# Designs tried in a protein design chat: VHH binders against SET domain-containing protein 9 (SETD9). Part 14

Target 1, 299 residues: SET domain-containing protein 9 (SETD9), of Homo sapiens (Human) (q8ne22)
Amino acid sequence: MPGRLLRGLWQRWRRYKYRFVPWIALNLSHNPRTLRYVPEESKDKVISDEDVLGTLLKVFQALFLNDFNKQSEILSMLPESVKSKYQDLLAVEHQGVKLLENRHQQQSTFKPEEILYKTLGFSVAQATSSLISAGKGVFVTKGLVPKGAVVSMYPGTVYQKYEPIFFQSIGNPFIFRCLDGVLIDGNDKGISKVVYRSCNGRDRLGPLKMSDSTWLTSEIHNPLAVGQYVNNCSNDRAANVCYQEFDVPAVFPIELKQYLPNIAYSYDKQSPLRCVVLVALRDINQGEELFSNYYTIVS
Short names: E, the ipSAE of ESMFold2; O, the ipSAE of OpenDDE; V2, 0.75 times the mean of E and O plus 0.25 times the DockQ between their complexes.

## First folded at step 5 (VHH; framework vhh_enristomig)

Design t01 (from s06 with S52Y; at its last look DockQ between E and O 0.14; V2 from the best seeds 0.00; counts 0 for: pae E 10.9 > 2, grease 25.1 > 24.2, placed apart)
Fold by ESMFold2, look of step 7:
Structure t01 (fold): chain B 299 residues (1-299), chain A 120 residues (1-120)
Amino acid sequence: as target 1 above (299 residues)
Amino acid sequence: EVQLLESGGGEVQPGGSLRLSCAASGFTFSRYYISWYRQAPGKQREWVSTIYSGGSTNYAESVKGRFTISRDNAKNTLYLQMSSLRAEDTAVYYCAKQVYDSTGWPFDYWGQGTLVTVKP
């Protein structure tokens, strides 16, 4: 019997093991009543990677424009062509306010949650979960989330396959395992927080931030970066979002990287940065809590 | 090179219907969300509707229940079925696709537009 076949089966076994570990670590109920197996190669995405990128860029642009007066150091590093495009966008927004006969110019910066609502038509935030003893959850606080919308991002340090994570994985319920074995540590406390901050500082280029560190604080700048608090579905709560993996393209607006709530543990210039988004499986009304699953995505 | 060509505009009475089309080329149509926008005279362009690569749709509040966006990926064509038209729907209607420059900076590519006039 050729060892090549046994090696292939061993590799699939290792991916199977890593796929299940984050699920067990995130199950706060400790009572898995039903288990449904779905072949990992049969999974399909609800929305294309191109649409994920387009949505994130739209939100990140709006967040940057809202904070434009405080971006002067970053703007000084950008090509004039990029600065000019932002000035054009600001001019159109200002003209639109005047044309709506709102003569009072806004001097105050909007809150990030308000920008999310103005951009996507809904807002999300963390709050006490509707599940008894589940701790925190994520809710739609304003508007309606349409099916197929990107509603959140799973923040944290990204570990490639076989990179050393254990040392912070013990008792850590915020480890997310991607299908290919990539891990994301979404814990905002302890060693996990320290590691994320260290990687963030390592990659910073002068005033240019290469990732968002504010999800670790009480005042987050990217309101999507609350996905680590989305609870798993149960018999009492059907799933209304799914996880969808996304690799950030090599060509990405440098001034918008400050809103990516992920950073690679190793400075591996050959691997794209992995992000994970949460995508709505159906329309989600104001006031609903988000719940996720690990099966094949259906619409 | 990305191209978007709108058609199907015209004059209708209030309460009437029209179907707009947008023929797309120069990109993998099925992988991208495409949107309809409109611009009334003297006003800025406003978003009307979006259809995502997975088929999910979203609408501006002013058109919900009256307009239906759809796509035919085999024909690379976006549609907007408009019904219960009102005078305030009079505008030039554009389809739009997000594109990127060499720095990854996003901007919208627009078609030439098609005029919809709802006569009083």
Scores: ipSAE 0.365, ipTM 0.726, lowest interface PAE 3.3, mean pLDDT 79
Fold by OpenDDE, look of step 5:
Structure t01 (fold): chain B 299 residues (1-299), chain A 120 residues (1-120)
Amino acid sequence: as target 1 above (299 residues)
Amino acid sequence: EVQLLESGGGEVQPGGSLRLSCAASGFTFSRYYISWYRQAPGKQREWVSTIYSGGSTNYAESVKGRFTISRDNAKNTLYLQMSSLRAEDTAVYYCAKQVYDSTGWPFDYWGQGTLVTVKP
């Protein structure tokens, strides 16, 4: 019995070391390639906020259109002007399909991964990591990820630096720390899952979901919401993606918030919702696993 | 106001080359990814290529290895070098920038397009 527990702990540790920030910090001296130097002013963005926003909106809109038949309740809450815009987009899409395929108007719903490919020219998904005992990893499944492209999102509950995260942090390898001290709990299990769901329920406005909770399940609606499974780089595995923080602007379509894989722990925040995206540092080929680096704040 | 103006279209023989230009204004050109699209007669508009702010590029499979997208940030100009042109490349080519309105609605801003005709 003790042997099984020890093995389990060991396996957990093996997985944890690739994601556990304190361990990484202790070993940084031995793994210089794992560090990305970022000025304290957080000005070191690989891509502009505008490009991040544009990419997310493009993907989310495509997802919304793909799931349009399921959005009736949400649509009923939207202004007629917005409904009309979606109708126009659908009409264009249908005309294109009719021209190409004499086939029956069945609005073929595509898988989210397929929508991602159609939209960005590549797709990503979770799979068994190439690293021994690392568990899950994220791979480019189709297409080529160009340098500078948003390739994933780090899902989870967002905590301000002053908010309590003690219980959620115990043994949690999925805590992401932003440059300004904001924390994102990307754990899809245990207390973390419960907290996220609770917050999601709290913020729901009738049929309008204000965040994506599907990343907590096997049936994800936002295919980008897998960033918590991106493993850290090593001396043997160079980073091909980096983390970049993004604040969701106030002018974000309410019907598209359902695809945001982040939610604030506290409701009445004057502060914008923090998201973290993963951005490609180089071209990434089909079949490659994503590996991230860590921040090093340089004052 | 965002403005995009395509130029450089014309008639070319199969196997020939053509360079398209898109003059951009009304935004900080260097901060945005810019894309080329094309629309053949009777067909839907299709994505051709994108160049990101960092200079990285992506291509549709149909044009990969034949087309090269580039940008000159000092001139606020996007380019598409087309080589080994085929009849199926005949289309109106559009420069596009993704934008969003005051409500956050995403949409592509398009130029007027430039016609490329590949014929013997």
Scores: ipSAE 0.653, ipTM 0.862, lowest interface PAE 0.8, mean pLDDT 88
ESMFold2, look of step 5: ipSAE 0.007; ipTM 0.453
ESMFold2 (binder alone), look of step 5: mean pLDDT 78; pTM 0.783
ESMFold2 (binder alone), look of step 7: mean pLDDT 78; pTM 0.786
OpenDDE, look of step 7: ipSAE 0.510; ipTM 0.801
ESMFold2, look of step 9: ipSAE 0.000; ipTM 0.181
ESMFold2 (binder alone), look of step 9: mean pLDDT 78; pTM 0.777
OpenDDE, look of step 9: ipSAE 0.633; ipTM 0.856

Design t02 (from s09 with S52Y; at its last look DockQ between E and O 0.73; V2 from the best seeds 0.00; counts 0 for: pae E 9.8 > 2, unsure alone 64.7 < 65, grease 26.2 > 24.2, SAP .789 > .668)
Fold by ESMFold2, look of step 5:
Structure t02 (fold): chain B 299 residues (1-299), chain A 120 residues (1-120)
Amino acid sequence: as target 1 above (299 residues)
Amino acid sequence: EVQLLESGGGEVQPGGSLRLSCAASGFTFSRYYISWYRQAPGKQREWVSTIYSGGSTNYAESVKGRFTISRDNAKNTLYLQMSSLRAEDTAVYYCAKLVYDSTGWPFDYWGQGTLVTVKP
C-alpha cells in the first residue's frame, strides 16, 4: 500500500513541476531589462564598439607596461615603431619623478587589480556571492563603476554556429549564447578547460600568446576576466550590468592579444574573434555584487 | 584629419564659473568617448572628466560636484561647465580623443588647449 501511494504522490509532483516551470520561464522572458537582449544587435548596445575597444586597449596597455620587464621576447618580435611607443609611454609615466638611470629595471610589478583600479577608477574580483545558494559572484572591490563602463569580460572558448560543442555543453551552466548563435564556453574546469588550453597552445606563435589562459588559474593576469561568475538578476536582485557582444577588429595590437580571455575553437582566419563584455547599467558602488540582465529558458 | 579645438578659457576669480567648449571634426563624433584633461605649469597632465558615447559621465575626485561634462552630437561639440573654481584649477585644459595609427596603435590625440587662470 505504501508503494502505490508513494508512486501516486510522485506522479502528482511531476505534473505540478512541469506546470510550474513554463510559467516561470515565460514570466522572466517579459522582464523589460532581459528584453534588451532580444532585439537587433545594433539596437541593443549600451555603448559603442569604439568605447569597448578603447577601454580594453587602455587596460591591456596598462597591464603590458606593468609587466614590461617580462615582455622582452614579445617586444623583439614587434616593429621598432611599436617598441619605441611603449618606451615613450614608460618615459612619460616617469615625468616629474626622481633621476634614476636604471629605475625601470628596479621597479616592482603591481598586482593586476591595482592596475585596473589605476586605469578605470575601479576594480572587480570574484568572491563568495551575497546569495547563499549562488556560490561565487563578482564584486566591485575598489572605487565606483560609472554607468556605461566596461566592468568585466566573459572568458572561454568561442564556437561558431556550425562548430561542434559536445559535448562540453551537456550540463554546463557556463555556456553563453550570443544572438547570432555563437557560443562561449566559460567553464574553467573539466573538458572545457582542456579544450581552451589546447586551442591556446595551437594558436601560440613563439613567445606571442593569442589569448589569456590565466583565467583558468588562481592567479588571473587580466582582472576583467571573471565574467562567468557574475550571477543573473532575480526578484531579489535587480541587474546592474548587461552583456554586450564585441568582435575584435583585425587591427587589434598583436602584443595585447595575450590578455583576451577568449579563443576560437577552430582556426577560422576570416571570422573575427567574438568577445563578450559586461557593461554597467547604472553607477555601481564599492562593495556591491554584479548581477547581469540575462537569462536562458533552457537549462 | 582629426581636429579638436578648445575655447572658453580665461581669467576668473575664486568661486567663479567658466564654460569650456571643444569643437570636433574629422571623425564620427557620436561614436566615441571624449575626455577633458588639464596640465598646470610644471605638473603632469591630469585626467578631469570623460563622457561616453551613450552619455554616461565620470569625473576625477578633485572636480566631482563642481564640473559637468556634456556633449552635443548634432554640433560635434564637447563642453565642460566649471563652477566653484579654485586656485588649483588653474591649468591648460585639453580635450582628447583616443585614435589609432597605421599599425593600429592607440594614442590620445590632444587639442591645442585653452588656458584657465583662477586668480589667487
Scores: ipSAE 0.006, ipTM 0.366, lowest interface PAE 9.8, mean pLDDT 77
Fold by OpenDDE, look of step 5:
Order: sequence, then C-alpha cells, then structure tokens
Structure t02 (fold): chain B 299 residues (1-299), chain A 120 residues (1-120)
Amino acid sequence: as target 1 above (299 residues)
Amino acid sequence: EVQLLESGGGEVQPGGSLRLSCAASGFTFSRYYISWYRQAPGKQREWVSTIYSGGSTNYAESVKGRFTISRDNAKNTLYLQMSSLRAEDTAVYYCAKLVYDSTGWPFDYWGQGTLVTVKP
C-alpha cells in the first residue's frame, strides 16, 4: 500500500515539476534555455495587443457564427444592429455553400478545432505529451502555426496580487504568474474548478455568459483554451511558444465573452480582465508539441 | 479613417508573375496584421495570406510556395508577390484589416480590390 502511494506521488511530482514555478526557479541555473528575459520597463510583447485582440475576436466570432443556432437567447439581448450584422455574415456563408454544394442547407456545425483551422490556418488540441510522465500536452493537430501567431490561451481564475490564493495554490501546478504579480489558476479540478464555476455563475447576466467554463469539461467550446497543458521547455526541447499577457478591453463584444476562458476572482468592473495567450516563437509544424518558456524579469 | 487601396492587378499568362500592392492609411500600420483575400467569379471570398505585426506570415494551402506576402512599414504598404500563376488564381484580390465598430463588433475592412486575370 505505501508503495502505491509513493508511486502516485512520484508520478504527480514528475508531472508537477514541469509546471511548478518554485521547482523551475530552483533549477533555472541548470536550464538557461527555459528563461525568457523581459526588461522590467518593457512588457516584452512578441506581438501587439491589437493583433492579440484581433485574433481572439476573429476566432470567437467564427465560433459564435458556427453555433449561431444555439445563440437565440443571447441574440435576443443584443441590439438589432448587431443581430443584423451576424445575419449578414451568415447569409454570405450560406450563399457560398449553396454555390459549392447543391446539398441541403443543413447549417453544418463544425467542431471547434475545425473552426480554428478555417480561421487561423491551424488547429491545436490536447494529447498525451511526448515527455515521459508529463501527462497531457498541446499539439498542433493541423496546419502550420506561423511565428507570432496566437496559438493558445491560458484558462483560469484571475487573482490580483493582493487576493488570497493560498488554498487554491496547494499542490496546484497550474498557477501562472504574470509579470505584475497577477495570478491565474488554470486547474480544472478540485477547489479551483469550483471557484471558477462560482465566479462564472456570479458574473452571468441572464443568458449572457461572461466567461467560458467549457474548458473545465471534455467539450471545449474555445479550442484555444488549453494553454495550461502546455509543458515547459527543457534543455532537450526548446521552447516554441511564449506567454504574453493581454488585458481585455472594455469594448469587447458582450456576446463573445462567453468564449473568454478567464474570470476574475473578485468582481471589479473597473479593472480589465487579464488573459494570457501563448504566442509562437517560430513556425510550428503539424504534429509538433508546444513547449513554453518562463519569464525572467530583468531589472 | 482606415483606408486600403489595392493595385497591381492585370492580365498574366499561366506561369507568370504579378505583384500586388495595398496602400494603407488611417491607422498605425506596423501594429496590425494585414491579410489578402480573393474572390473568384461566382465563388466566395477566400483567405489568401496574412502577415502579422512581427513580420510572420501565413498562407492558404492553395497558394503556399507560390505567393509571398510582405510589408513595408515605412511606406504603409502591403505586398503580394504572386508567382507560378494558374487559371484558378483569377480573382479580385482584396487587402483586409480587422476593424471594430463603436460597439466593439469586429469586421474586416476591405479595399476596392484589384483584378487578376490569368489566361493564355
């Protein structure tokens, strides 16, 4: 009996070490390739905030259109002008399909990954990591990820630096730390899951979901919301993606918030929602696993 | 106000080359990804290529290896170098930038387009 427990702990540790910040920090001296140096004065962004926003909106809009038949309640809450715009987009899509396929206008709902591929030219998904005992990893499943492309989002509950995260952090390898001290709990299990769901419920406005909770399930609506499973690079496996922080602007379409895989722990209308995206550092081929580096703040 | 002006279209023989240009104004060009789209007669508009703010590029499978997207930030100009042109490349080519209305609703802003005709 003790042997099984120890093996389990060991397995957990093996998984945890690739994501556990303190362990990484202790081993940084041995793994210089795992560090991305970011000047303190400059948020070293690989791509502009505008490109991040544009990419997210493009993907989310495509997802919304794909699931348009399920959005009736949300649509009822939107201005007529916005509804009309979506209808126009759908009409254009249908005309294109009619021209190509004499086949029955069944609004073929595509899988989220297919929508991602159609929109960005590539898709990503979770699979068993190529790293021994690392558990899950994220792979490019289709297409080529170009350098500078947003390839994933780090889902989870967002905590300000002054907010308590003690209980959620115990044994949690999915805590992401932003440069300014903001924390994101990307754990899809246990207390973390409960907290996220609670916050999601709190912020819900009738039929309008203000965040995506599907990343906590097997049926993910936002295919980008898998960033917590991206493993850290090693000396043997160079990073091909990096983390980049992004604040969701106030003018973000309300109907598209349902795809944001982040929620603030505390409801603060004045503070923008922090998201973290993963950005490709190089071209990434189909079949490749994503590996990230860590921030090193250089003062 | 965002403005995009495509140019460089014309008639070309199969196997030929053509370079399209898109003059951009009304925004900080260097901070945005810009894309090429094309629309063939009787077909839907399709994505061709994108160049990101960092200079990285992406291509549709149909044009990969034949087309090259580039940008000159100093001139606020987007380019599409087309080579090994085929009849199926015949289309109106559009430069596009994602923009937002007052509500934050995203939509692609297009220029007037430039016609490329590939014929013997």
Scores: ipSAE 0.468, ipTM 0.788, lowest interface PAE 1.2, mean pLDDT 87
ESMFold2 (binder alone), look of step 5: mean pLDDT 78; pTM 0.784

Design t03 (from s06 with S52Y Y109S; at its last look DockQ between E and O 0.52; V2 from the best seeds 0.00; counts 0 for: pae E 9.7 > 2, unsure alone 61.0 < 65)
Fold by OpenDDE, look of step 5:
Structure t03 (fold): chain B 299 residues (1-299), chain A 120 residues (1-120)
Amino acid sequence: as target 1 above (299 residues)
Amino acid sequence: EVQLLESGGGEVQPGGSLRLSCAASGFTFSRYYISWYRQAPGKQREWVSTIYSGGSTNYAESVKGRFTISRDNAKNTLYLQMSSLRAEDTAVYYCAKQVYDSTGWPFDSWGQGTLVTVKP
């Protein structure tokens, strides 16, 4: 009986080491390829914030349109000008389909991954990692990911550097640390899940969801919200993606916030919501697993 | 105000090459991804290619290997080098930049387009 427990712990550790920041830090000397050196002045930006925002809005708008029939309550809360804009977009899409397919095809709702492919030219999904005992990984399922493209988002509860995360951090391999000390808990289980759901409920404005909680389930609405399962690179597996921080601007459409896979632990209207995206460091082919590096600030 | 002006369109024979240009103004060109679209007669507008601020590029499958998108940030100009042109490439080609209104609503700003005709 003790042997099974130890084996289980060992297996968990094997999975954990690929995501556990302290372990990585201790082994940095042995794995120099796992580090990306970023000048402080660059703030670790591989692509511009404008490109990040543009990409997210493009994907989220496409998702919203795809699920437009389910958005009636949200639409009722929006100004008429915004409703009209969505209607116009839908009309264009329908005209195009009618012209091309002569088929009265019913507004077929596409899967989120299909929407991603149609929008960005590639799709990503979770699958069993190619690394032994690593558990889940993230793969390019369709298309080619171009260098510099946003390929995923790191979901989770966002904690300021002064906010307590002690209980959530115990045995949690899904804690991401930003350059400025902000932490993101990307764990989809246990206390972390409960905390995220609680915050999500807190911030809800009637029918308006201010964050995505579907990443905690098997039915993900935002297909990008799988970044917590991206494994770290190794000497044998070079990184093909990197982390990049992004603050959601105030002028973010409220109806699209439902797709943001992050929520602040504390409600502060004055502070922008921190998101972390994964950006491709090179072209990534269909079938390839994503591997991330960590960044180090170089003064 | 964001302004985009396409040029370089014309008639070309199948297998020929053409280079399109898009002059951009009204924004910090180097900070934004820019895209090419095209619209053939009687067809919907379709995405052709995008170049990101960092210089990375993406292409529609139909043009991959034949078209090359590039940018000159010093000149605020976007380019599309087209090679091995086919009849099905006949379309009005548009340069597009995503813009946002005061509410954060994303929409594309378009130029007037430039006509490319591939015919024997």
Scores: ipSAE 0.493, ipTM 0.798, lowest interface PAE 1.5, mean pLDDT 87
Fold by ESMFold2, look of step 5:
Structure t03 (fold): chain B 299 residues (1-299), chain A 120 residues (1-120)
Amino acid sequence: as target 1 above (299 residues)
Amino acid sequence: EVQLLESGGGEVQPGGSLRLSCAASGFTFSRYYISWYRQAPGKQREWVSTIYSGGSTNYAESVKGRFTISRDNAKNTLYLQMSSLRAEDTAVYYCAKQVYDSTGWPFDSWGQGTLVTVKP
């Protein structure tokens, strides 16, 4: 029943979202709860679910191939037709089947940030914010981000509206509130970190990881998974990205789920996994910091 | 079935202009990004420009400022306005739409291409 209801709500959300884009709101931290909320009236620039999916698949496939020598256990669980597709894709990149056999002897792989650059024409990373005493921010480190491109993902544990989030929600500025009340806890420390790792271990199927846990570490495998450090816009800094919600489709390649920086708190097959991407509102030049337009509801 | 048909290619002098068209069918055109690629003889196919479902665009560095991608969703047509053409722009130009097989694997559906020749 819950799957049918959520599917109906998801279809209504799909109908309207091409005219509206979600925005995040942040409010007073001394309140018992703080949430990031994007008013539904924010509706200027959007991309389709298929554009988001296409971008994520391109990046995740490139990351998988870059780490191909370490994917043998995962590959053994995939249909032969899927394995063949990766060999074909690798052959285009490296010329021939013998290049694939010799890849492990080259002993070099690109950093994930360079793979992002090679795939999308830009890269992003966290660094000290250009705002005085704001802590971390996210910057375009290479290339140019075109208007409408997916530039980042908001990581974290995903809670349905009625699921318990105590304890993690108290004084936590990294709670993202989706339009339908779904919450994403993007805090990479404390109880939030422990909960994410527990859910990641729970859902693992042998060598198959159902989510990315490396956004919690210093060695991030998915370079898009830095969205929790994108700062609010202000009078001094106009927004250059917006948030867009994305439900992972059932057909999403299982071997690429290891790069999704989100995991459901409760394993309920009735709900698709919610992800949130950040989308460029204008061209963003190399060296610029990302700023979002978001608000928090205090209640 | 996704179908893409390029047209508008031809011969042009250096500095000249051409407008390429791509007629699309078999999918809800307005909901998807569409791209232009080109391939010169003996070279790899290279990306030229993309227009997203919301109308946002991007361009390869080699064509930025000279080429303009656009779409007419009512006519299911993609355009590439090329100006200040150079000899190195000589290539077969393709439009492409990303599609997915039954396992979710992405690949490009290509048109037949249209030849652009910039005279030396």
Scores: ipSAE 0.006, ipTM 0.386, lowest interface PAE 9.7, mean pLDDT 76
ESMFold2 (binder alone), look of step 5: mean pLDDT 76; pTM 0.771

## First folded at step 7 (VHH; framework vhh_enristomig)

Design u1 (from t01 with V99T; at its last look DockQ between E and O 0.28; V2 from the best seeds 0.00; counts 0 for: pae E 3.1 > 2)
Fold by OpenDDE, look of step 8:
Structure u1 (fold): chain B 299 residues (1-299), chain A 120 residues (1-120)
Amino acid sequence: as target 1 above (299 residues)
Amino acid sequence: EVQLLESGGGEVQPGGSLRLSCAASGFTFSRYYISWYRQAPGKQREWVSTIYSGGSTNYAESVKGRFTISRDNAKNTLYLQMSSLRAEDTAVYYCAKQTYDSTGWPFDYWGQGTLVTVKP
């Protein structure tokens, strides 16, 4: 009986170590590949905030259009100018289809992954990691991820440095630490899930969802929101993606916030929402698993 | 003002090759990724290929291995080398620069397009 328990614990540890920050830190000297060196001048960004924002907006808009029929309540709250823009986009899309099929083809809703592929030229999804006992990983399922592309988002509740995260952090392998001390809890289970949902509910404006909570479910609306499952690189598996922090600007379209997989723990209207994206360090082929470098050293 | 001007379209037989060009102006060409799209008659516009500022490229599965996107930053020109052309490749081809406005509305700059017709 004790042997099974120990084996279980060991297996859990083997999974956890890849995400356990203290362990990673202690092993940095033994695994230099886990470190990313960034010139001071680059402010630890591989791509510009503009490029990040552009990518997210493009993807989110595409998702919004894809499920447009479900967005009627949200649309009712938007200015006429914005509604008109969406209608125009849809009209263009339909004109292309009507010329071929006289029949009211039910706007076939595509899967979010398909929308991602159509938009960015690649798709990603979670699957069983190629690493033994690592659990879940993230793979390029279709297409080629080009160097410099946003390939994923790290979902979760965002805590400021001064905010308490004690209970949520216990045994939580999905805590991401930003350079400035901001923490993101990407755990989709237990108290973390409850906290995220609570915050999501808090910030909801009627039919307007101010964040994506679907990443906590099996029906993911934002296919990028799988970054918490990206495994750290090892000596055997070089990193092909890196983490990059991004603050959501105030001018972010309100109707697209429903796809943001992050929510602030505290409601502070004055502080931008912190997101973390994963950016490709090289071209990544179809079928490849994503591996991140967790630590960035500014030199 | 951003301007994109596509050229090089025409009629070609199946299996043939064609090279499209897109002359860009009104922005620092080298700093932006540029894409090719195409729209077949009665179909929706579809993404074909993108070349990033760093030179990385990606392709739609339908054109992978047959099309090659490239750029000449000195000439502010985007290219699409098409080979092994098929009837399904018949479309108006557009080059596009993607951006967003001050409200966060994403939009694309498009050229007028150039028609490619693949027919026996």
Scores: ipSAE 0.406, ipTM 0.719, lowest interface PAE 1.4, mean pLDDT 86
Fold by ESMFold2, look of step 8:
Structure u1 (fold): chain B 299 residues (1-299), chain A 120 residues (1-120)
Amino acid sequence: as target 1 above (299 residues)
Amino acid sequence: EVQLLESGGGEVQPGGSLRLSCAASGFTFSRYYISWYRQAPGKQREWVSTIYSGGSTNYAESVKGRFTISRDNAKNTLYLQMSSLRAEDTAVYYCAKQTYDSTGWPFDYWGQGTLVTVKP
């Protein structure tokens, strides 16, 4: 077991050294590609919260429609008015589909990455980072990402400022700190994975899932939920995305909650669910790796 | 109460230019993306262009390089500058804003439209 533990610690150190580059060190290098500062809350937002919501709902609806045949249990619990709206959306889409002769062509589901491309005009996925020793990164695999587009979401369990965090925080390279002290644990392994799954099961209402647990698996249903693998910028790699915090509105389509890759640790309905999106700082071409402008001074 | 009022449509020769406007009220205009759509006689309504709250823009392939979307947040007005117009651009043009019902379901609110006719 000692070899596995040492390998685990080494892997965490390797990821950590690229995620917490001190702001002062970047500025002292006089590298203009690294002079950008991570803005404070409500400062220098690239897009509005309203546009974030609209984008997420558009993607989540497309993912739901792609899997419509597999959503029958969920649909049976929805008001008829909502079911009818989805049937209308499917009718509009089918007007553009050529009539097909065989049963193979009657299968209408696409991989989630393809749905993302059809919906936003680009797709992203994780792959080996272009940085030596950085492990995984996130790349634009297809299309062009326009400045201001929502490119990804940071998955994980959400902890309020007062809540005791399990965990040895310093040893977990996937802890994202929001400007107001809210933490998101994006680690997809170990105890972090177990905690997320427990909260997901706690909040489930029959067939209705209140969060996405598939980001923890090899078959991701929300292709945006790869943000925990976006590496920080450095002197050699300028940032091309930033993080924006987003609170999910209290009124949200219940059938689409299954695609939210975040869940609150505590069952406290007074606080809205915090999500974090990654937003493009410039146009990003196919094949480029994403690098965030995330920076926190640790005292 | 959301209101959208398109204007600026008319007749134009092929290769000509036209500028459409959409006056908006009943919501905080600067915080929302707004889109242009068009519907030719006997055809489905199709997306033309979108401008986001941060100013970034997207266009349908059929209009790229010919149409320019813009917004004036001080006047709550959306614009579509159309150039190099072709007969196939003949349609009623609508501006649209996403809104929500009591269940959180997103739907588009549409203006009345403005007719653009490109004469053969």
Scores: ipSAE 0.374, ipTM 0.719, lowest interface PAE 3.1, mean pLDDT 80
ESMFold2, look of step 7: ipSAE 0.176; ipTM 0.601
ESMFold2 (binder alone), look of step 7: mean pLDDT 79; pTM 0.799
OpenDDE, look of step 7: ipSAE 0.361; ipTM 0.723
ESMFold2 (binder alone), look of step 8: mean pLDDT 79; pTM 0.795

